VH-VL binders against Putative inactive neutral ceramidase B (ASAH2B). Designs and how they scored, part 1

All scores and structures are predictions.

Target 1, 165 residues: Putative inactive neutral ceramidase B (ASAH2B), of Homo sapiens (Human) (p0c7u1)
Amino acid sequence: MRQHRQFMDRTHYLLTFSSSETLLRLLLRIVDRAPKGRTFGDVLQPAKPEYRVGEVAEVIFVGANPKNSVQNQTHQTFLTVEKYEATSTSWQIVCNDASWETRFYWHKGLLGLSNATVEWHIPDTAQPGIYRIRYFGHNRKQDILKPAVILSFEGTSPAFEVVTI
Below, numbering starts at 1 at the first letter of every chain, in headers, positions and changes, except where a header shows other numbers; Kabat numbers aren't used for antibody chains.
F, E and O are the ipSAE of ESMFold2-Fast, ESMFold2 and OpenDDE, as the mean of both directions, binder to target and target to binder. V2 is 0.75 times the mean of E and O plus 0.25 times the DockQ between their complexes.
[cut] marks letters that were taken out.
The coordinates of atoms that the task and the answers printed are left out; those that the model quotes come from them. Centres of patches stay.

## First folded at step 1 (VH-VL)

Design e1 (framework fv_ecleralimab)
Fold by ESMFold2-Fast, scan of step 1:
Structure e1 (fold): chain C 165 residues (1-165), chain A 123 residues (1-123), chain B 107 residues (1-107)
Amino acid sequence: as target 1 above (165 residues)
Amino acid sequence: EVQLVESGGGLVKPGGSLRLSCAASGFTFSNAWMHWVRQAPGKGLEWVGHIKSKTDGGTTDYAAPVKGRFTISRDDSKNTLYLQMNSLKTEDTAVYYCTTDLYYDSSGYFDYWGQGTLVTVSS
Amino acid sequence: SYELTQPLSVSVALGQTARITCSGDNIGSKNVHWYQQKPGQAPVLVIYRDSNRPSGIPERFSGSNSGNTATLTISRAQAGDEADYYCQVWDSSTYVVFGGGTKLTVL
C-alpha cells in the first residue's frame, strides 16, 4: 500500500512536471497568441481619417509569425491597399506587399504575442478617394491533445480618405 | 486527459454562504484562465466570472449580478479553483460549472467543462 | 452590456438541414463559438471561431458569422442532434456572453 502510494505520488509528480511551466514555455515559444478579447487581424491602431499624398498611412494589427504564412488562394499576399469604387460598390486592389510603396513590419512580443504594422507610403500619383488596408496572415495553434495546426485569418482597417493637397 | 471536477454544492438558506471547489488535472493549471458558468433549472448558461492565469496577473472579473457577493480564487499548488458565494439569493439557485479556455487560446471558447455542482438557495 | 439573441426553438425533419441563428450588434467582428447541451449533461463545444470543428465533431456541423448574424448549420440531421444549442462570444467589456439557447427538435 505504501509502495503504491509512493509510486503514484512520484508518477503524479512526473506527469505534473512534464506538463509544467517548462513545457508551457516551450509551447508558448512556438505558437501564436492574441490578447484576450482580441483575435488575429484585429486592428490595434487604425489609420488616421485623412492623409495627403506623400504621407504615410499606418495600421497596426494583432499579428502572427509570417513564417506560418503560405499565401492564401484568394489574396496571395500579406497585405493589400484598396481603393473604394462607388460605381461598382467594390474595393479595388491598388497595391500589395510586392509594391515599393508598402512596408510590412512584424514585431514579436512576449509569450507568442506580436503586432503586424502595415505602412503605405502614399505616392504623389495616388488618386484621391476612400482607401483601406488589409492584412492576411496565418497563426500556429497547438492544443494539448492535438497536433499543431495553421489557421488563416484576415484583418481590415477602417476606411480613410486620401486628398491631393 | 483534461478533467474538471466540481464539488461543494448543496442546500443553503437565503443570506447564507457556500464555497465551491473545482479540481483540475491534465493541463498546466497555473497558465490557464479559469471560469465559473452557472445554469438555473430549465434556463440558459450565464457567465459568473473568471480568474486570469498566473502569467496574465491572476486578476478576477465578475458578472454584474454577483459582483461584490462572489469571490473567485485559485491555488496553483493544488490545481484547484474556488468560488466563495456570500449573501446568497434564491436567484443564485443553479448548477455551477467549472470551465477553462486554456492559456494559449485567446478566442475565449471553452473546450473543457466539469459536470457541474447544484446549489439550491431556499428556505 | 452586449446581448446575443437566439430563437427559443427550431424543428427539423430527420435527414434535413437545421439552421440556428445568433444575432448581436456587429457580431461579424467577433469570434462566435457554439455549444451543444443534452439533458443532464455539461455543454460540449461543437464549433469554435465561427466555423472550426473540434476533433470528434462530424462535418455535418458548420458555422458562419457575418454582419449582425451568426449561424450554426446542422446538415443531415440525426435523432442524436436533439439538444439545446448556445452561441457565445468574448466581449472586451462584458467578457463572456451566451445566447439564450435554442432547443432543436428532430422530428
Scores: ipSAE 0.000, ipTM 0.480, lowest interface PAE 15.1, mean pLDDT 82

Design e10 (framework fv_ecleralimab; at its last look DockQ between E and O 0.03; V2 from the best seeds 0.00; counts 0 for: pae E 9.6 > 2, placed apart)
Fold by ESMFold2, look of step 2:
Structure e10 (fold): chain C 165 residues (1-165), chain A 120 residues (1-120), chain B 107 residues (1-107)
Amino acid sequence: as target 1 above (165 residues)
Amino acid sequence: EVQLVESGGGLVKPGGSLRLSCAASGFTFSNAWMHWVRQAPGKGLEWVGHIKSKTDGGTTDYAAPVKGRFTISRDDSKNTLYLQMNSLKTEDTAVYYCATDFYSGYMDVWGQGTLVTVSS
Amino acid sequence: SYELTQPLSVSVALGQTARITCSGDNIGSKYVHWYQQKPGQAPVLVIYYDSERPSGIPERFSGSNSGNTATLTISRAQAGDEADYYCQSYDSSNYVVFGGGTKLTVL
């Protein structure tokens, strides 16, 4: 009986550790994560400080699975390109992710990490000025013993200039 | 501990109106999106529409067959969801369920349903 | 409009594995959720986000989603698993879409 009990206890111990590791890996597969020291929407690669019309502005953000933005959202945009208007001291949307001159790429990493790349193919007709790119996403969060929750986040690039030269 | 209870179902003639209620308890109602789903006798589930939380704008969306005839509303002070059904048709005959959506895209808690019969 | 297609019925021997499919164009790009409905009862969520199991649902229930097909898998089928099963996703307007339902019979 001592031999049988020791064997059963060892088997339970191994199953307990394996089950815990499996649960952790499953949880990490369904949850969006940001790199240590970062938050969702942080800029990983800013646009260059200046572009000419016809060039491509690119920004890379800490991202989340774009599926999270589709369900239960009123067709919110994934991105905007905005121009500063000094007269109103405000940023005005010039185009969004529905515009043919923008591209959105989602790069799925491991363990819930991902990047969102936004390109703006600057049209020849773009007005010179100060611009920025914004990213709007939703990350999936799983609290212990609760259903998963979808949380909104935003990222904003540093401003850059567009010139016609 | 989360519970939803529908009420207000009954028999109504075509062209008539009916108002359904869904009483909620055991959660923060004001943070939830709420759905109406119906099931005709012997048929599958059919989404009717939803209302968002106030924080997410409080707006409604409707399936095409009911758009313009049905109105979803909520009273967060009473933890109650409503479905106003106007210009009812025989094809609206169904059990009507309310369901919770905690900003997740799935319906994790359902009521037991209330039967609406539209018949001459 | 976006449609989800399920088989009308699936039979499984007691103790065997049942698989219930939900077919839709490019459904693998969407989240799929699954509900169990027993006669005279409200639906109960059994799988969400393709493969996640709510608290209280046995580990025998699992899900997958890729390409044009999502699948609910019930291993070691029990008599209590007899029910109608519905998949749920959303259309291009983000409105909820249900599959037509599958009656699971455990033999």
Scores: ipSAE 0.006, ipTM 0.570, lowest interface PAE 9.6, mean pLDDT 84
Fold by OpenDDE, look of step 2:
Structure e10 (fold): chain C 165 residues (1-165), chain A 120 residues (1-120), chain B 107 residues (1-107)
Amino acid sequence: as target 1 above (165 residues)
Amino acid sequence: EVQLVESGGGLVKPGGSLRLSCAASGFTFSNAWMHWVRQAPGKGLEWVGHIKSKTDGGTTDYAAPVKGRFTISRDDSKNTLYLQMNSLKTEDTAVYYCATDFYSGYMDVWGQGTLVTVSS
Amino acid sequence: SYELTQPLSVSVALGQTARITCSGDNIGSKYVHWYQQKPGQAPVLVIYYDSERPSGIPERFSGSNSGNTATLTISRAQAGDEADYYCQSYDSSNYVVFGGGTKLTVL
């Protein structure tokens, strides 16, 4: 569920720091950052071009703090595994972050940097075909003298093939 | 896909009343702030008002020109936004747009608008 | 009342860079958003939070905001960019404020 944060101008935002706790929270919150030349959702490590059923597909993305998504969830999941369907020329979701077959790991780095790792434990029953992994997140943006805001982003891995044994 | 469809526009006499509706789909309506924005023929955009989400109190605010005459409400069970317009004036003639506000501060998606003409 | 001021019109040659300004007192301390409106159509968000670009909006569109002026920049202008552009922010009462709009003509 997405909770809307009320927009306030700079003056009103500063005046809302009525409690030491609120100010402390603001001061302690680290802004999310992407590596130089990268953006949130970029693929740092793609999946292998091909996997067999029973193997684990892994993709690493430029990530952001998952807590940001709790307040502003535009997507109902942190990740999807999608299969390409030639008949409809579209990608169909086969797994999400609630699936037993997937794992989502957030690795906190220094100074606001972080990575998101998505694993797909390819079941033996998986259909051969072309797949991709997508990542959905939210990053905290803080401009000088402006209220922090939450932005949504998404990442998409290169496609990879799943084959039978 | 997020979609907004306005309806209820039409011709009304000065002093009359009209109720506009905005049917929302493709998103969790109850979690979004909603805005009404109008545009007089050949003129710019003018904010009419907004209604907050229930979780944020569900309160409303209005632009000065419409305050006391217009009322914004919502039915989350029907994914519908309303604009009740009373004591209409000729200067209220405009295309009325509903718009979503997901992240606070800006209108993410707009409907196609519905024309309200106030004329004797 | 807080006001945002835009030029009435801006002209740009095809393939050149257009800049549309939005002026307001200390607007640099506020977030500014931009909307594109083509004739007979509803507005479309093209820039939010000064410089963020929604998905589907070309990289040719960019925004900046400092001091008393926010700017929408459209590089490599195309015929399809011809439209009205509106800036938007909030006043001290947290009421939405629009600029007067700028008509962009692509020559």
Scores: ipSAE 0.500, ipTM 0.813, lowest interface PAE 1.1, mean pLDDT 91
Fold by ESMFold2-Fast, scan of step 1:
Structure e10 (fold): chain C 165 residues (1-165), chain A 120 residues (1-120), chain B 107 residues (1-107)
Amino acid sequence: as target 1 above (165 residues)
Amino acid sequence: EVQLVESGGGLVKPGGSLRLSCAASGFTFSNAWMHWVRQAPGKGLEWVGHIKSKTDGGTTDYAAPVKGRFTISRDDSKNTLYLQMNSLKTEDTAVYYCATDFYSGYMDVWGQGTLVTVSS
Amino acid sequence: SYELTQPLSVSVALGQTARITCSGDNIGSKYVHWYQQKPGQAPVLVIYYDSERPSGIPERFSGSNSGNTATLTISRAQAGDEADYYCQSYDSSNYVVFGGGTKLTVL
């Protein structure tokens, strides 16, 4: 709930900020952009290599407007926290955006640039092991003579270790 | 991870029939449009046809050279795509690829292909 | 029927920029996707919706599309970029159309 509330607050702010009715202003408002040399979902700030239970793991990704995800319905979550399981050689989801210990923050920058911050407040009950954080988003693309399209993307953090002490 | 594995290729005489399968894993198969694309030896890519997701009506469309002879179908419970090829011609000789089209428009992931040779 | 035309071959020197064109009537009003195919391998998506790059594709790959020509640009060409490249779009019936393919040679 708290994460959903934070998300709604950011969306409301963007709509309130956009007061111009010119075509150029409208285009700048609805187009998502990535920084030069980057793509959507790229890690701007990785998690630390190691955390203890009780600490907060944080990853910052190149983001896009979260409203686009509602339109496309590709995933039912903006994020996952996954733990590596050696016996199956696979990553297991331990948390998603409905989990109380995760937070998703979308920060809108200039000219369609934005970032997405994912936090995982590591509970005392977390098992030691190798973890990663993933971000699932959608960016809006609209060229002058073409229909708008919503494109899915995902970003994955470098792996990090959770230790008990 | 998303994977596609084709099977069922082989040698067939002109006028014969063959059924190809494409086993999918790592994604929600029922939500994806699926394509068959072929490539004759030493030639370029040629679209064969597609089948839409159940949500988009589950309809099929075919390239002119195969329309009426080939049938695309899917079994969402088995995560498997099929291509039924009838009245095969020597011009149908090609590597046949299945490919995912998760967002309607491009082939995200391709299988490794299966060779179909039509020869007497 | 709708046709996409590519040059049969393009050569580029190591470290230089290669440009592969895909020509079609009013292609700038359509979206174009690009695939790379190495000998004996399946095609790999390298650019989608004109200029978007899939995860794992280096930023050296970029795309553009306007008027009657779409272009795949490969900067700082590497030996490993040597492959066949195919553009793809759609006809008025929403049927997939591929270009004839371009063999890129890295000298």
Scores: ipSAE 0.013, ipTM 0.588, lowest interface PAE 8.0, mean pLDDT 84
ESMFold2 (binder alone), look of step 2: mean pLDDT 94; pTM 0.957

Design e11 (framework fv_ecleralimab)
Fold by ESMFold2-Fast, scan of step 1:
Structure e11 (fold): chain C 165 residues (1-165), chain A 125 residues (1-125), chain B 107 residues (1-107)
Amino acid sequence: as target 1 above (165 residues)
Amino acid sequence: EVQLVESGGGLVKPGGSLRLSCAASGFTFSDYAMHWVRQAPGKGLEWVGHIKSKYDGGTTDYAAPVKGRFTISRDDSKNTLYLQMNSLKTEDTAVYYCARDLSYDFWSGYEFDYWGQGTLVTVSS
Amino acid sequence: SYELTQPLSVSVALGQTARITCSGDNIGSKNVHWYQQKPGQAPVLVIYRDSNRPSGIPERFSGSNSGNTATLTISRAQAGDEADYYCQSYDSSTYVVFGGGTKLTVL
């Protein structure tokens, strides 16, 4: 059993709209929507500056329906937890959406708006250091009388520190 | 594995009532909109109605020929979809299928990825 | 009300390409799904959103949709492809709309 099972249950959540004439007219324009002044993957709530092992790091992103990603996946994962390696000056993936320690929650808001919450339940085995969380998604764009298009996006959290004290 | 099993079909006289059930297993039933689709003997597929997931308000919509006579409901705690059929007419004679809706919005256009095996309803005098 | 029109029947020789059409006003602006139904069985989704195949559906099945016509194409037809095929789309007035169905015969 994997963390991915809880995520898959959430991925099967349907964004079905009423077929009423009014909602149909709104759907001609908006399927997945980002708030004005934001884009998909933007951080709405960053992680704290510091966490201890055993705590839960949480980041909230401007989200899109995860069903788009199941069909059109570019990175073959919805999220990564990455640790900074000073010697190579690069970020190393330590876990992804299939990991026991990670959870992904998609929360629908008003018409077309949604949030993606990524949690990392920091295991006692985690090495102290600098970490970040990334979100990989796809938004569905529907223009009037045109076929829908699926656009990939990604978001990256500010870095945070994990300590073992 | 996803399974949908219909039951409750049978022979009924015009003006009578029947309640169909669709037992779902192998997926999180409450996350999905569900549909009823029927097929008269030797004829094509005809949409009956749908019920949205609890996350989309659990609202129902019906095809014009059944509006006011048929009611769709669901019991998410029992993973079961229902079709209550009242004031049955001979034209309602059909195999009734329940179907899972994979679509994530109206513009996806109601994708039926899994169907039950159907239950026969015969309305005759 | 919105209507989808399919030919009543299509015949194809074994190993040849079958094409089944689904005509509707401005159907190219809508998503079209295709179902295969064999006698005594429930329908099976073979193409969704115009051209995508569900897992388990052979590459021989493909779809297109433009203007007023959507097309299901079955290349290298096999005896096991004999079935009724239904196109399906949507409309605000009728919600779900099915075509009348096409009986495919493999000769």
Scores: ipSAE 0.000, ipTM 0.479, lowest interface PAE 17.1, mean pLDDT 83

Design e12 (framework fv_ecleralimab)
Fold by ESMFold2-Fast, scan of step 1:
Structure e12 (fold): chain C 165 residues (1-165), chain A 128 residues (1-128), chain B 107 residues (1-107)
Amino acid sequence: as target 1 above (165 residues)
Amino acid sequence: EVQLVESGGGLVKPGGSLRLSCAASGFTFSNYAMHWVRQAPGKGLEWVGHIKSKTDGGTTDYAAPVKGRFTISRDDSKNTLYLQMNSLKTEDTAVYYCARDSTYEFWSGTYYYGMDVWGQGTLVTVSS
Amino acid sequence: SYELTQPLSVSVALGQTARITCSGDNIGSKSVHWYQQKPGQAPVLVIYYDSDRPSGIPERFSGSNSGNTATLTISRAQAGDEADYYCQVWDSSSDYVFGGGTKLTVL
């Protein structure tokens, strides 16, 4: 179970940042948009192929307003860090947005465009292996003469290796 | 308006060192990652390395052929990018371009991993 | 290491459509950028993010990217389009990768 206060602490900066632009946002009332030729959750900057413990793995995704996810979250997290397990040929969740070593940053652009940056501050206790980062979000869409809808999306980074040297 | 101007190229002997500079103008230099790209006479473009903006950690990455020999740095107060080249080899003979990373659009929040503005290039010749 | 393959040369008749390909494993999952280089000049970005044009680049230039092949399309080719064209991607294992370049000749 994730503590609600801890979850809000992880995203407090994003909500505060959004509020600091209240006048502009109120005047424009822009919905979420993805760049031409891209969809929400697409990877804009993948992680490096290899990291050492103590380094920061970073992935940038096509983002959407995190406020959409607060009330409509389907995965109950903005992000996961997953480790590949060869025995079961599956990905195992190592941490999520409630973990102290992860950070989620939302960078608001113009006309509803935005980026979501996921950081994993790799602890000294991390097991060596193959990892990936995933982002879970919701975009707000509104057609003329129709009520707004909230649509879930997800993005997954290319895999990267963690070594403990 | 937006311009990059390289300087510092010239003739140097194998094993020698040379420092290239790239002067930026017409944009907020500190907001952009910057690249060095080279082109040997009659050959194609080859990425040398890049340096991220201070906001993105100011980290550097290098192509395998130059790693350990070349160092990229920047001075945001002077709007200048540098390439320090050590232990030069004849294979390093090329026109060296500096280029602005198109991955940064502060206003729109868009990343492309390309290069949208290039300098004129400066020739480095490594020969006996 | 990741590799991009381009044809060495492509010819097009004045006013016709030129297509320059850039092949790479699963390149459709990457963002492809295209550069034009004329003799003695620096490269110029003509297409970014697979299909977007920078300001000042004519609508005759377009791009696509799917599967294992990205394509730069130049419609209504003009003499001034004669140049070397390079594709470029970012790859997690190889960083910034350029194709070998394609010489476009306008007949």
Scores: ipSAE 0.000, ipTM 0.482, lowest interface PAE 15.6, mean pLDDT 81

Design e13 (framework fv_ecleralimab)
Fold by ESMFold2-Fast, scan of step 1:
Structure e13 (fold): chain C 165 residues (1-165), chain A 121 residues (1-121), chain B 107 residues (1-107)
Amino acid sequence: as target 1 above (165 residues)
Amino acid sequence: EVQLVESGGGLVKPGGSLRLSCAASGFTFSDHYMHWVRQAPGKGLEWVGHIRSKANSYTTDYAAPVKGRFTISRDDSKNTLYLQMNSLKTEDTAVYYCARVGDYEYYFDYWGQGTLVTVSS
Amino acid sequence: SYELTQPLSVSVALGQTARITCSGDNIGSKSVHWYQQKPGQAPVLVIYYDSDRPSGIPERFSGSNSGNTATLTISRAQAGDEADYYCQVWDSSTYVVFGGGTKLTVL
């Protein structure tokens, strides 16, 4: 009797929680959204044009829930810090999200909006040159009455200069 | 109802100091970047500085004219933002507004009514 | 340092369209926000992210941003629209940058 009543109370709670209004609220909560006129990975705040060693370079991107990236093995990092190498005409990865000098902050906003802040604490050993920061993410898309899909995206900051003196 | 109330303005002599406060209510203060913006009598809006949230280690940035003289701090337990103003100049005479950053970027969705600081001998 | 330029004043006839410009180097690559300020009052956000309206702002207010010029457009101007209008961007080197402000007069 007690067991049946306990089970009945739990079922009643789940039915109340699963009301149509609650389901809509939960759906909106798990969907990633970009601001109108923007796309995921767009730069909201670029880095400064120039930094000295010991300073912190910061870029803010239109973000998405990082749990989407953890669940998807196609992209192994959230961010890279890259240095331009003129002789090879290519960008070289200097560090990623596993580095102590990088920080990744995800800020959840209203109704699926969010931003991702990437910080690079420039070490005293950094070589002077031209750098950029990149963000790699995945957004969850849910069309009405369709299965949810996870889509990859990337954003790249404008280049900035690091000087020693 | 979001509310920001500035206080602490008044008359100070050049070279003096003054501390402004901004009491916030109606929202989770600790989640928001907070800014100070000033306006000299009959002039336009001028950014003073900001302080980020705890998630970004309370880092601060300042406009060039006030850097080294002004310090922004916050007490999340009291929902209060502060502006410590040192080495005041007559050019610092203005109404000082505290402003909240909205959910995205650096637009200001709510402003206080301002507090007047007059630097004069 | 990055700077924004606005005309000092704009006049518009009642019921006609006012356009207030905000000029800055490559401003189209930045997000522009607009504030209305009436005498003795704090500023009020009227447009954010170039063209979005906060709740409570009438559809007569719209914005655009391209190249070197952002524009706040106020259609069917009303007496109550008389105010100073400020544009604002975020710049990585100078942080928050405001335009000098434009006084709108409704004739």
Scores: ipSAE 0.007, ipTM 0.522, lowest interface PAE 12.6, mean pLDDT 83

Design e15 (framework fv_ecleralimab)
Fold by ESMFold2-Fast, scan of step 1:
Structure e15 (fold): chain C 165 residues (1-165), chain A 121 residues (1-121), chain B 107 residues (1-107)
Amino acid sequence: as target 1 above (165 residues)
Amino acid sequence: EVQLVESGGGLVKPGGSLRLSCAASGFTFSSYAMHWVRQAPGKGLEWVGHIKSKTDGGTTDYAAPVKGRFTISRDDSKNTLYLQMNSLKTEDTAVYYCARQGYSYKWFDPWGQGTLVTVSS
Amino acid sequence: SYELTQPLSVSVALGQTARITCSGDNIGSKSVHWYQQKPGQAPVLVIYDDSDRPSGIPERFSGSNSGNTATLTISRAQAGDEADYYCQVWDSSSDYVFGGGTKLTVL
């Protein structure tokens, strides 16, 4: 004797899981993401504490798609290089993303992750002093059942010193 | 060479006060948040508190066991970090390390060699 | 009140792979850093941000972090690797948290 066993329709059952996974994947594709424990604009690799004229200062930030910044037009530049002025206790902009001495590289990672590398090729005419690099970006966010939004963010490097020798 | 050198440790009675110093060299001290971490004899590491760089607001924060009794300060012109310890308790007996914050992600590198504080009668 | 748990001790044979764990609630959502401390010496950073090595740290040291467990892996263990190892995270409610430390013995 044999006994019959009736089986569930596993094809349709598995298809529902694939659909849920596909939907989540689609949502994540149009969204900028920050790594766990980090925020957009956070420094991933700081500039060195000290540079000489002629060297390249480099900072890597948690990034977002630069198209977001172009589309909303709320900020005029992706980056600044700023020098500290002790007499006024303020930071003065010496370069922005239009300067030939600066380079902005956006490196796209997986599932909305990215980083932004800012380089400052320190000209031999640079004044010795304390400097910092800032990054200005916008991330695209879409929560389930909410419309997509574009959010501005800013990152600032630790200060570093430019010396003559 | 990046270096941190602690000083000021010693034997002190309960209720007493002591000030530790940490001399920094080989890097732009003013650009970094600085921390104090302690280790009781034969025990693990315990965070004490930190002070942010002037650019990041120069603010201080403390672990619950020392809040209200300890004060962290810095003198960027002298590349020196301080820990003022008041109302000392026997539980504060430890090697005290100063450490540089490794950027945005809250790790510590380098560490000083440590200075021993013993609180006993 | 965030807590990190490490085993008190781990043994490994010369040339074999040691694994030291650090357990915490949803630790995979945090950045984990690891320190090596030899008797009478200051701690030395050996891994930061889950898996990155500082300059001067051998490639035998590696790290991972997911779910509720982070792991420091030391391949081709050497006698000089004997030390206490501490994991560390930052938590918004508890600030800087260290694990209790693991003594690694190389047999």
Scores: ipSAE 0.000, ipTM 0.480, lowest interface PAE 16.8, mean pLDDT 83

